VH-VL binders against p40099. Designs and how they scored, part 15

Target 1, 211 residues: p40099
Amino acid sequence: MATKQLLRRQIKRVINALDYDIIAAESHTISQAVRSLIASANSRRVACYMSMDKGEVTTGEIIKNLFQDGQEVFLPRCTHTSESKHFKLREDHHPHLIFHRMSSLKMVRDLKPQGPYQLKEPEPHIEESDILDVVLVPGVAFDIKTGARMGHGAGYYDDFFQRYKILHEGQKPLLVGLCLMEQVASPIPLEKHDYSMDCIVCGDGSIHWFQ
Short names: E, the ipSAE of ESMFold2; O, the ipSAE of OpenDDE; V2, 0.75 times the mean of E and O plus 0.25 times the DockQ between their complexes.

## First folded at step 7 (VH-VL; framework fv_cilgavimab)

Design m1 (at its last look DockQ between E and O 0.81; V2 from the best seeds 0.00; counts 0 for: pae E 4.4 > 2)
Fold by ESMFold2, look of step 7:
Structure m1 (fold): chain C 211 residues (1-211), chain A 125 residues (1-125), chain B 112 residues (1-112)
Amino acid sequence: as target 1 above (211 residues)
Amino acid sequence: EVQLVESGGGLVKPGGSLRLSCAASGFTFSDAWMSWVRQAPGKGLEWVGRIKSDYDGGTTDYAAPVKGRFTISRDDSKNTLYLQMNSLKTEDTAVYYCTTEGDYDFWSGYYFDYWGQGTLVTVSS
Amino acid sequence: DIVMTQSPDSLAVSLGERATINCKSSQSVLYSSNNKNYLAWYQQKPGQPPKLLMYWASTRESGVPDRFSGSGSGAEFTLTISSLQAEDVAIYYCQQYYSTPTFGGGTKVEIK
């Protein structure tokens, strides 16, 4: 496995062959571990993602638990600096991620699939995040020995973390990777701008912390 | 030099069945998303359906007029795309093109960059 | 489904003159998240299969002469042939890929 593209292909084939009941069982286990982690950290502002139909940890239960436990919940929207008017991290306008505050579970459940990829995303006018305590991070693969994450290749989360640090005097939220057991890989080839996780929560309920 | 060669077209009565084949070469077929596009004689273009690579789940999507009647499959060991057409109707009369989908953005692949010469299917009593 | 409407249906242009083909979609095909227009153009010469000319509204496919250009955004698009050549006699189709792929009705370009 010499390149990120080859590793992505390998992992995606494994995940796409999984029975959905396996993904659901691991996602449930992860949701319980995440709930405990958030409670023990006394975190208030939690960013989570809307899971796709397959190929990743499902987040429906996690989001429900966050609201039940009284957390402020933030969901991502994919956008572009030419549309959002946020500052650029490079010379040309480029894609980036904005998290928006969801005021209730009903608001999340009422989100409609939008765009060519039918993503359920907050509408642009909804309040943007500022301070975040925890970000629950998706990926294609995670290295539980190092904290490395391999994303889908667009760099949305790494861009968001860099933007966050610029806006908050170098501070970052706790980065928690959500990982099916089948997404564990080592080594993950990293690029200069890739962010590592602070911890990874795996499908067997294990939590791996990094320093 | 991508090559796509359709075969299996012909005359079929309404309600009949026909299987089209598309022999592919000059690219890594197993990585490609493949589509069928048809063109009724003297008319415009109409997308029929697609099949994704096994790498991307191997799933199919169909246009409403053919859903439930047409089935797209692939055999990566033979570099061949198939279109099984059942319950054929006169409005299915068209030249059927085998196409590849472009992949120039990480998740894009919905325009048709390579086309075969087509095979004519005529549905007439 | 997104309806694609081309105009005119037929266009007669003198050799060396400018040909302009319009395409309108029933809704925007611009995805704000990546700022791309999900629109392609195809050329179909008599007796031949379609050939991809443009994608992302204005990106020219390899091997397509630079006299072909695409413009527009959102729901309105234009294919321009800056100086019509004899080999450009064809039917031109626009196609959106924002959702279920749909094609315009075509514009036949002929020499006047």
Scores: ipSAE 0.317, ipTM 0.734, lowest interface PAE 4.4, mean pLDDT 89
Fold by OpenDDE, look of step 7:
Structure m1 (fold): chain C 211 residues (1-211), chain A 125 residues (1-125), chain B 112 residues (1-112)
Amino acid sequence: as target 1 above (211 residues)
Amino acid sequence: EVQLVESGGGLVKPGGSLRLSCAASGFTFSDAWMSWVRQAPGKGLEWVGRIKSDYDGGTTDYAAPVKGRFTISRDDSKNTLYLQMNSLKTEDTAVYYCTTEGDYDFWSGYYFDYWGQGTLVTVSS
Amino acid sequence: DIVMTQSPDSLAVSLGERATINCKSSQSVLYSSNNKNYLAWYQQKPGQPPKLLMYWASTRESGVPDRFSGSGSGAEFTLTISSLQAEDVAIYYCQQYYSTPTFGGGTKVEIK
């Protein structure tokens, strides 16, 4: 079995070599499936991510549909416990995610790239999320047999999920992985701190549920 | 041991072209972000541009003074970095250094941890 | 682009004495998401390429003597040589990598 690092590099290499048209087509299919999933689940509070010009599922259409269908939309901001003053999950201060409410599609479109990574993130003063029904989760790779997700290595989402459970008496939102077909991989080794997805939506429109 | 060896420097007239090469060894070249930094005689350091690794998209960035004239490329099979310089100007006269950028993970900064000895490019009529 | 300003341009220090070099950025190079300063220091001796001394403002590169230290945060930074040695004669450059890389103008350190 390949290490996570090797697998991550392999997947990223493949994804980065994909034509934009392929990513766009798969993202569109995923957007349709996600829209149906959200509707069927009667979910109102949905956390998404702002896709960048990188090899990942684009979320523009997903976000548009969420606003159109009347969901409350939340986008993540990378922060640090030393700034946010949130409780630490480790001994030292560390990075973590905060989700902020986007009041409109225009607000999302007006987000500007900031920082060394030029991320489009909500401003710190924007209302933070409390209860979430669904979190749409990005990843480098997904195991559609087990629900395992491989992130970028920083542990942002795993931290958030753990943090959420602590704050909400063990409850967590529905975790939905958005997966390009080229991101399907098996097996993905799970570590103790890793959270698996409840559902994975793939670029072919297939939806995979996990216990 | 990491080694970077630049070559291809020389005398060229304004408007001319020159192609620099950087031979890399001692590390997995294909994983590395690579940059060119130049230094005019008796002057400070100036970033010229970079090329990312293929798994990070293999994209390039350029400083404003060289954008549209210079092109950075790489041949991972040969562990070689290139700088194609076109429409050269007198102000392009400098020692050109090949450098690696520290890229360990998402949070790694891209400072220049390894440098070649440089190759001199002189643009003069 | 972020403009880096070093001071002084030149510094003469006696052997064994402290040398202090300052670097200012036109904007903060502290990234709030990871609380790190995207600032590096380099040493360039005559006829040689630059050598990395510090990254993240205060982390010494491997092999760099303990007499070298970096401090500061945001837009104000300092490189300190606690006890100047003969081999420390060089030009020192700060460099931010928060955005498009830019270097300071350099500080020439000489023995008084």
Scores: ipSAE 0.031, ipTM 0.634, lowest interface PAE 4.3, mean pLDDT 91
ESMFold2 (binder alone), look of step 7: mean pLDDT 92; pTM 0.943

Design m2 (at its last look DockQ between E and O 0.61; V2 from the best seeds 0.00; counts 0 for: pae E 5.7 > 2)
Fold by OpenDDE, look of step 7:
Structure m2 (fold): chain C 211 residues (1-211), chain A 124 residues (1-124), chain B 112 residues (1-112)
Amino acid sequence: as target 1 above (211 residues)
Amino acid sequence: EVQLVESGGGLVKPGGSLRLSCAASGFTFSDAWMSWVRQAPGKGLEWVGRIKSDYDGGTTDYAAPVKGRFTISRDDSKNTLYLQMNSLKTEDTAVYYCTTEGYDFWSGYYFDYWGQGTLVTVSS
Amino acid sequence: DIVMTQSPDSLAVSLGERATINCKSSQSVLYSSNNKNYLAWYQQKPGQPPKLLMYWASTRESGVPDRFSGSGSGAEFTLTISSLQAEDVAIYYCQQYYSTPTFGGGTKVEIK
């Protein structure tokens, strides 16, 4: 079995070499599937991510559809417990995500790249999420047999999920992985702190559910 | 032990071309972001450009003064970094250092290892 | 590009005395999301390449003596040598990596 590091490298090399047209086509298919999934689940509060240039499912269309369909939309901001003053999940201060409510599609479109990583993130003063029905989750790789997700290694989403459960009496939102076909991998090594997806939506339109 | 050894420097006329190499050892080269930094005689340090790892897309960035003239590339199978310099100018005269970019949890990129440098002199 | 300004250009300090080097950036290099200052310090001795001393403004690189310390945040930073040693004679550079990397002009430290 390959280590996480080797698998991440392999997947990223493939994804980074993909044409934009391929990513766009798969992302469109995923967007349609996600729209139907959210509608059928009567989900109202949906956390998404602001996709960047390459290497992941684009979310522009997903976000557009969420607003059109009347969902409340939340986008993440990377922060740190030393800054946010949120409780720590480990001894030292550490990174974590905060989701902020986007009031309109225009608000999302008006986000500007900021910081050394040029991320489009909500401002800190924007209303934070409380209850979420669905979290659309990015990843480097997904195991469509088990629901396992491999992130970028920083543990942002795993931290958020753990944090959410602590704050909400052990409850968590529906975790939906958005997966390009080139991100499908098996097996994916899991650690005790890793959260698996409840559902994975793939670039071919297939939807995979997990218990 | 991390080692970076630059080579290929020398005297070249304005408008000429030169290709520098940097042989790396002592670390997983393919995982490293690599940069070139130059220093004109008796002057300060100037970042020239960067190449990311294939893991992170293998893309390149360049300083404005060299953009369009210099090209950074890498051969991971040979643990070698390259700097192709075309249309050289007198102001390109400098010691050219090969550097690794340090990695932190937040992916902060400072220059943690440096070669001894190779001198490039552009003169008529 | 972010412009880095060091002061003084040169500094003569007696052995065992404190040396203080200042660095200012044209804009803040503090990233609010991680509360880190994207600022490094380098030491360059004659005939040698630069050596990394400090990163994240105040974190010493491995092997760097305790007499070296970095402080500051935002757009103003300081490198301090608490007790100057003979081997500390060098040119010191600050460098930001918040955006396209840029270096300060350097500060030459000599023994008085």
Scores: ipSAE 0.027, ipTM 0.611, lowest interface PAE 4.3, mean pLDDT 91
Fold by ESMFold2, look of step 7:
Structure m2 (fold): chain C 211 residues (1-211), chain A 124 residues (1-124), chain B 112 residues (1-112)
Amino acid sequence: as target 1 above (211 residues)
Amino acid sequence: EVQLVESGGGLVKPGGSLRLSCAASGFTFSDAWMSWVRQAPGKGLEWVGRIKSDYDGGTTDYAAPVKGRFTISRDDSKNTLYLQMNSLKTEDTAVYYCTTEGYDFWSGYYFDYWGQGTLVTVSS
Amino acid sequence: DIVMTQSPDSLAVSLGERATINCKSSQSVLYSSNNKNYLAWYQQKPGQPPKLLMYWASTRESGVPDRFSGSGSGAEFTLTISSLQAEDVAIYYCQQYYSTPTFGGGTKVEIK
């Protein structure tokens, strides 16, 4: 609906006006909180995203820390069910995400921007994820009272979570939203297929658990 | 009823400068990615450059022939797009069109609305 | 830059007959991640600015008559006018937006 699109644009305007030093400081604080969360959960298989150039928590330090701490690291590639051999969740073939294992920090640093959106993505031949312990989830806005997440509108992460649950008999990884303080919003309207976070890690270092 | 009205075209000697303006109405200008596209007389279309919306960073991109000589800017309070053209060459002679780019965040570079154009003639 | 090549340069077609315009790109403009072809078509009537006809290779812009259709994928594309009308006399351009935008050289469509 119109209200969700308006909120998305309003949040993006605020974030894009931020000094990079503010984003960097909040992202550093988040990286420390995530590192502690991963360690306390004894998690081994962690999916993360490559931060984009447009107003979000930067993930470079998080990814570096994951490798330093001995975790298995997985990064996403956008694809399509007609190409990927994965089953459809809708009547027609549709876009979706696949996470791929990154064997080293060098491999991550060697990724090149590709395609019309210049995304740094793993090559298709690289081993796909199966079981994941933690997924670090991007978004445009997060509701720290409810765990609601508003994505960029393409539905890639919600599709992945639904697909994961089907493949793993209803099991799911821990869903951890990464949130600049300026991305906190309430209320966030939810739609049928929207997934809520298990926790949200905010730019001030706070961790908000749900349930 | 989207409207784009270019102005500022005219005759300029090589090495000279001109500033083009594009007055926009009928849409939320601050949300739009905007481009300039030119057409030399009797020739085809050539993309000149673009400027993204403020919420997408407000960054600019330019075609190689104009990079370093042309500057695109916008004033969202006036709903106006600008093209500053410096160090003009005879090959810059064209009708210059103000355009909007496709509406969705991840798409750009197809040009859904066009102005009538303004003629720039660079002649020595 | 991706080079766009149109053929023919000009085309004369009788009223009510089919007009076919071809467009070839020097690289694929299909993005496998979303399975979309980043290809647009424009119509430019004499003395007028260009007008968007199609995007995503085959999606008609609002208000474009059904007689216009687009097809093709990857590096080869076709614009078809199934029954040419007098108002369709124009120059038609293809354009890729997979990367830095580039246009084909144009195809002039005239009535025979």
Scores: ipSAE 0.084, ipTM 0.651, lowest interface PAE 5.7, mean pLDDT 88
ESMFold2 (binder alone), look of step 7: mean pLDDT 93; pTM 0.946

Design m3 (at its last look DockQ between E and O 0.03; V2 from the best seeds 0.00; counts 0 for: pae O 7.4 > 2, placed apart)
Fold by ESMFold2, look of step 7:
Structure m3 (fold): chain C 211 residues (1-211), chain A 125 residues (1-125), chain B 112 residues (1-112)
Amino acid sequence: as target 1 above (211 residues)
Amino acid sequence: EVQLVESGGGLVKPGGSLRLSCAASGFTFDDAWMSWVRQAPGKGLEWVGRIKSDYDGGTTDYAAPVKGRFTISRDDSKNTLYLQMNSLKTEDTAVYYCTTEGDYDFWSGYSFDYWGQGTLVTVSS
Amino acid sequence: DIVMTQSPDSLAVSLGERATINCKSSQSVLYRSNNKNYLAWYQQKPGQPPKLLMYWASTRESGVPDRFSGSGSGAEFTLTISSLQAEDVAIYYCQQYYSTPTFGGGTKVEIK
């Protein structure tokens, strides 16, 4: 949608103007709130993303805390149904995510940037996830009133959630959006297959629940 | 109607400096990633560098032969792209094109969909 | 840097005949995660700036005639002009954008 693209551009301008110190402080606060949330939810199997250099909540501390606290940690790899041989959700082969189990923090820290977007991703041979308790979800903007999320436009996470539901009899993990204060927006225009978060953790440490 | 107009080219001695400008119209300039591509007379095309939109970080990338000597900047209020060229060498002699990078599907890229007419820079003693 | 090699350097083709231009990259420009080949083709007519013809190896830019087609995957690509017209006299360049952009050396297409 045109309105969704305009909002995405507006939010990105604000985020990219932020000093690293602001992002780092909010990310630290978020990491502490996420740690408490995971402990309270008695969660064992947690999917987390590898943050990019700028423009989003950094996840290094979150991932470290997950290992320290004894969680099973899963990181995403971008792929395509023609290569992965996973089932299609659309007529033609298309992009999708696979989460892979990381056995140690060292394994995560040894990941190397790959491809045209220099993503740090697990190798394809590494054990794929099955059941997940919590997925920590990136986005460009989040609506803390409704739980709506606006992604980067590629649809990877929404595809994964639909795929997960198909594989698990309609069940889904707890979807937790990680949100800098500058990524809070309302309203976020939604499309038919956009998934909303179960909760959003914001840069001030607040946790917003929906249901 | 997309329009890119380069200016500021001319004759300069080795070691000298020039600043090129590219005036843009007919599209949302502040959303665009912009590049410079050059072509020495009678030769092929060579990418010089790019600058991303501010909302994608406003960062620059440069080809190895120009890194440290050339600086790309933009002024979104004037819809203008700049190339500051310092420590010019004879091998920098070329027509310099201002280009936009394509926005196809969900992916960024260095596919150059709109081009200006170019401005000639001659580096000669 | 990914080196792009075009062949032939020049090509003379009779009007209405097929012209074939080859482009090879020193490594694959296919991103398996999205199944896209990060390859573009440009046409540069005498005295003019380059014009984008193709992106993603085989997708025609808007306004490009159907006689132009792109094929190939990975490291080997072809631009085909199915029936050469007088206005197709130009230099054609391939370009990868999988990493730092690089261009092929060009193929000059002339009427035989």
Scores: ipSAE 0.414, ipTM 0.771, lowest interface PAE 3.2, mean pLDDT 90
Fold by OpenDDE, look of step 7:
Formats: structure tokens, C-alpha cells, sequence
Structure m3 (fold): chain C 211 residues (1-211), chain A 125 residues (1-125), chain B 112 residues (1-112)
């Protein structure tokens, strides 16, 4: 079995070589599926991510649809417990994710690259999320057999999920992985702090649910 | 019909202050992100700064040359955009335009689809 | 800031002939997440404010004649007037809005 690091490199190499048209087409399909999924679940508070020039599902259409359908939209900002003053999950201060409410598409459009990863992120003063119904989760790879997700290695989302559970008496939102077909991989080993997806939406429109 | 009308321009000495106004009509002003763009005589266009809608936080951004000296504000009840200019320099001499930022789709922004006629600011001793 | 460079500085074209204006950005203004070029073109006639002609590099603003077209992607862009008309005499500016807005230096288009 390949290490996570090796698998990440392999997947990233493939994704980086993909024609944008392929990514766009799959992202569109995913957007439609996500829209239906959210509607059927009567979800109102949805956390998404601002897709960048990276090998991931683009989220512009998803975000657009969320606003159109009247959902409350939240986007993430990478921060650190020493800065945010949020509680630590470890003995030392560490990176973590905060979701902020986007009040409009205009606000989303004006996001600027920030943080160590130069992601288009909300400003710190923007309202933070409380209850979330759904979190749309990016990844490097997804295991559609187990629901396992491989992130970029920083553990931001796993931290957030753990943090969320602590703050909300063990409850967590529906975790929906957005997965290009080229990001499907198996097996993806789960580590102690890894969170599996409740659902994975793939570029072919298939939706995979996990218990 | 969208209309933007700038006012408040004039002659001012270096180090002086001036406040420009932009009266807006023909659209939902309180939802609009507004910018100032200036043009020195015989020169090109230069973005000065922006103010977001109050709904989006009402925050402002400024170009480096004017940061710390200029302040953009708005009064939504009056459909008016303002540019407070302090510590004026000769190089601030320009026609100042107020503009709306385009909203063509979910990714649009920073393009300027509507412009006023401009107001001339001359900074000279 | 992204630096925008236009060429030529001035252009004289006969009526009915093609006018071509080039614009280069110091870095790509193509956003891969939506595959759009954050590039606009403006027309400014004497004594008037600028007028938006194009956005997304090639999409004409409402009311802009068909003789105006935008092309290019990444860091190189072109504004073309297929058949120059007398009313097209103006200074044309490109502008990127991928990051903090910046304008090109302008191209003066005149009748030969």
C-alpha cells in the first residue's frame, strides 16, 4: 500500500495534467447533484469552499446555486489558535479552520488570497458559523467504498470536524465530499484523527452514501 | 437610467483637504459596491479606492498612493458616495470619477460599468 | 499589482479599416476556477468619461457595436475594431480586475 504522501503526489500529478474542460464538466455535474442533494435534505446552512487554481472541484456554480436557492453560505478561512483564540485541540497552538458567512455573491467575488496557502478567504471580522447543516468538503482523493477522504495534509478539515463536535454536543453536519473522477482512489487508510465523508458526490453524477 | 453625478471638485493648495460627493440614482444604491477612479490631465486611468455595500460589511480598499490620506464613505439614505481627501499633493490633481462595479455573474467585480462625468480637482500652490 | 502594458501608444487607421490594440498583463489574469479572463476594455472620447466596452476579455457590453471584439487569454489580449468609424476616435484602455484594479496606459486611435 502506498503512503498517503505518495498517493497525494500521484493524484495531484494527474489532476494538474487534466484539461480544464474536464474539470469544468465534472464540476458542473457535481454542482447539479449537490443542488438536488441539499434541496432534498432541506439544508439551509451550507459550508462550501472557494475553489482556487488547484486540482479540485470548482465551486462557483455551487455557490451561485446556494444563494439562488436561499441557503446561508459559509466559506472557510485558515487561521491559528494563537490568532483566533479558539480552544486548542492539542497542547500547543495549531492551525485550524473557521467558516464565515458570505452575505452575497458579491462578497464571495471580492474575496482575496490570504493565509499561508493564499486561499481566497473571508475576512476575520465576518460572522462565524454556528450550526451547519452541510459541509461540502474538498479533497485530494476519496474512497467511494469507505467514504475515506485524503486531504492536502494540513488537517484543517479534520480539526474543524472535531472542533465542531466538541462545540455541538457530539453532533456534526452532513459531510459531503466533492470528488472528481480522477480523485477516486482505493484504499485510503484512515488515521485516528481522520473523518470519513457521509456522502461523496462524483464527477459522473453518482452519489455514494456511507453509514 | 443609472446616473452618477460628481461634485465638490475645485482648486486647493498642497496639504489642503477636499471632499467629493457622488449623487447616484437609477439603481439600488445600498446594494452597490462603489469605486473612485481618477485621471490626471492628459494621463491614463487610476483606481483610487472602493467601498462595499453595508450588507457586505461596508469595508473599504484603497490604492497605495492615497492610502492613509483618502477616505471613502457612503450615505445610503442619500444615495451618495463620498471621497474625503486630506493632505493633498500636486500629483493628486485629476478628474475624479465615481463608478459602479459590474455585476454580470457570480464571479464578476472590479470592472466599472457606469461612470459619472467626473469632477476636477486641482492641487496647486 | 499587475502591470498592464498597451501597444501601440497611438494608432492611425483609415476609415473602414481594421484597428488592432494589444494589451499585456505582467501575469495571467485567467482564473482557472471559472476559466474567465478578468480583463475589461474601455473607450474614452474627448471630454467624456470612460465607457465600458468589453468584460471577461471578449464579452461586449450592452449597446456596443459588433465591430468591436475582444480576444486573447492569460496575459495577452487584443481589442479589434473590424471597420473603423469616425465615432470610434478615442483612447482605449485595458484593465485587469483579477486583483487590485490596474489600467493599461491607453491607446489613442485616430483617423488616418
Amino acid sequence: as target 1 above (211 residues)
Amino acid sequence: EVQLVESGGGLVKPGGSLRLSCAASGFTFDDAWMSWVRQAPGKGLEWVGRIKSDYDGGTTDYAAPVKGRFTISRDDSKNTLYLQMNSLKTEDTAVYYCTTEGDYDFWSGYSFDYWGQGTLVTVSS
Amino acid sequence: DIVMTQSPDSLAVSLGERATINCKSSQSVLYRSNNKNYLAWYQQKPGQPPKLLMYWASTRESGVPDRFSGSGSGAEFTLTISSLQAEDVAIYYCQQYYSTPTFGGGTKVEIK
Scores: ipSAE 0.017, ipTM 0.552, lowest interface PAE 7.4, mean pLDDT 91
ESMFold2 (binder alone), look of step 7: mean pLDDT 92; pTM 0.943

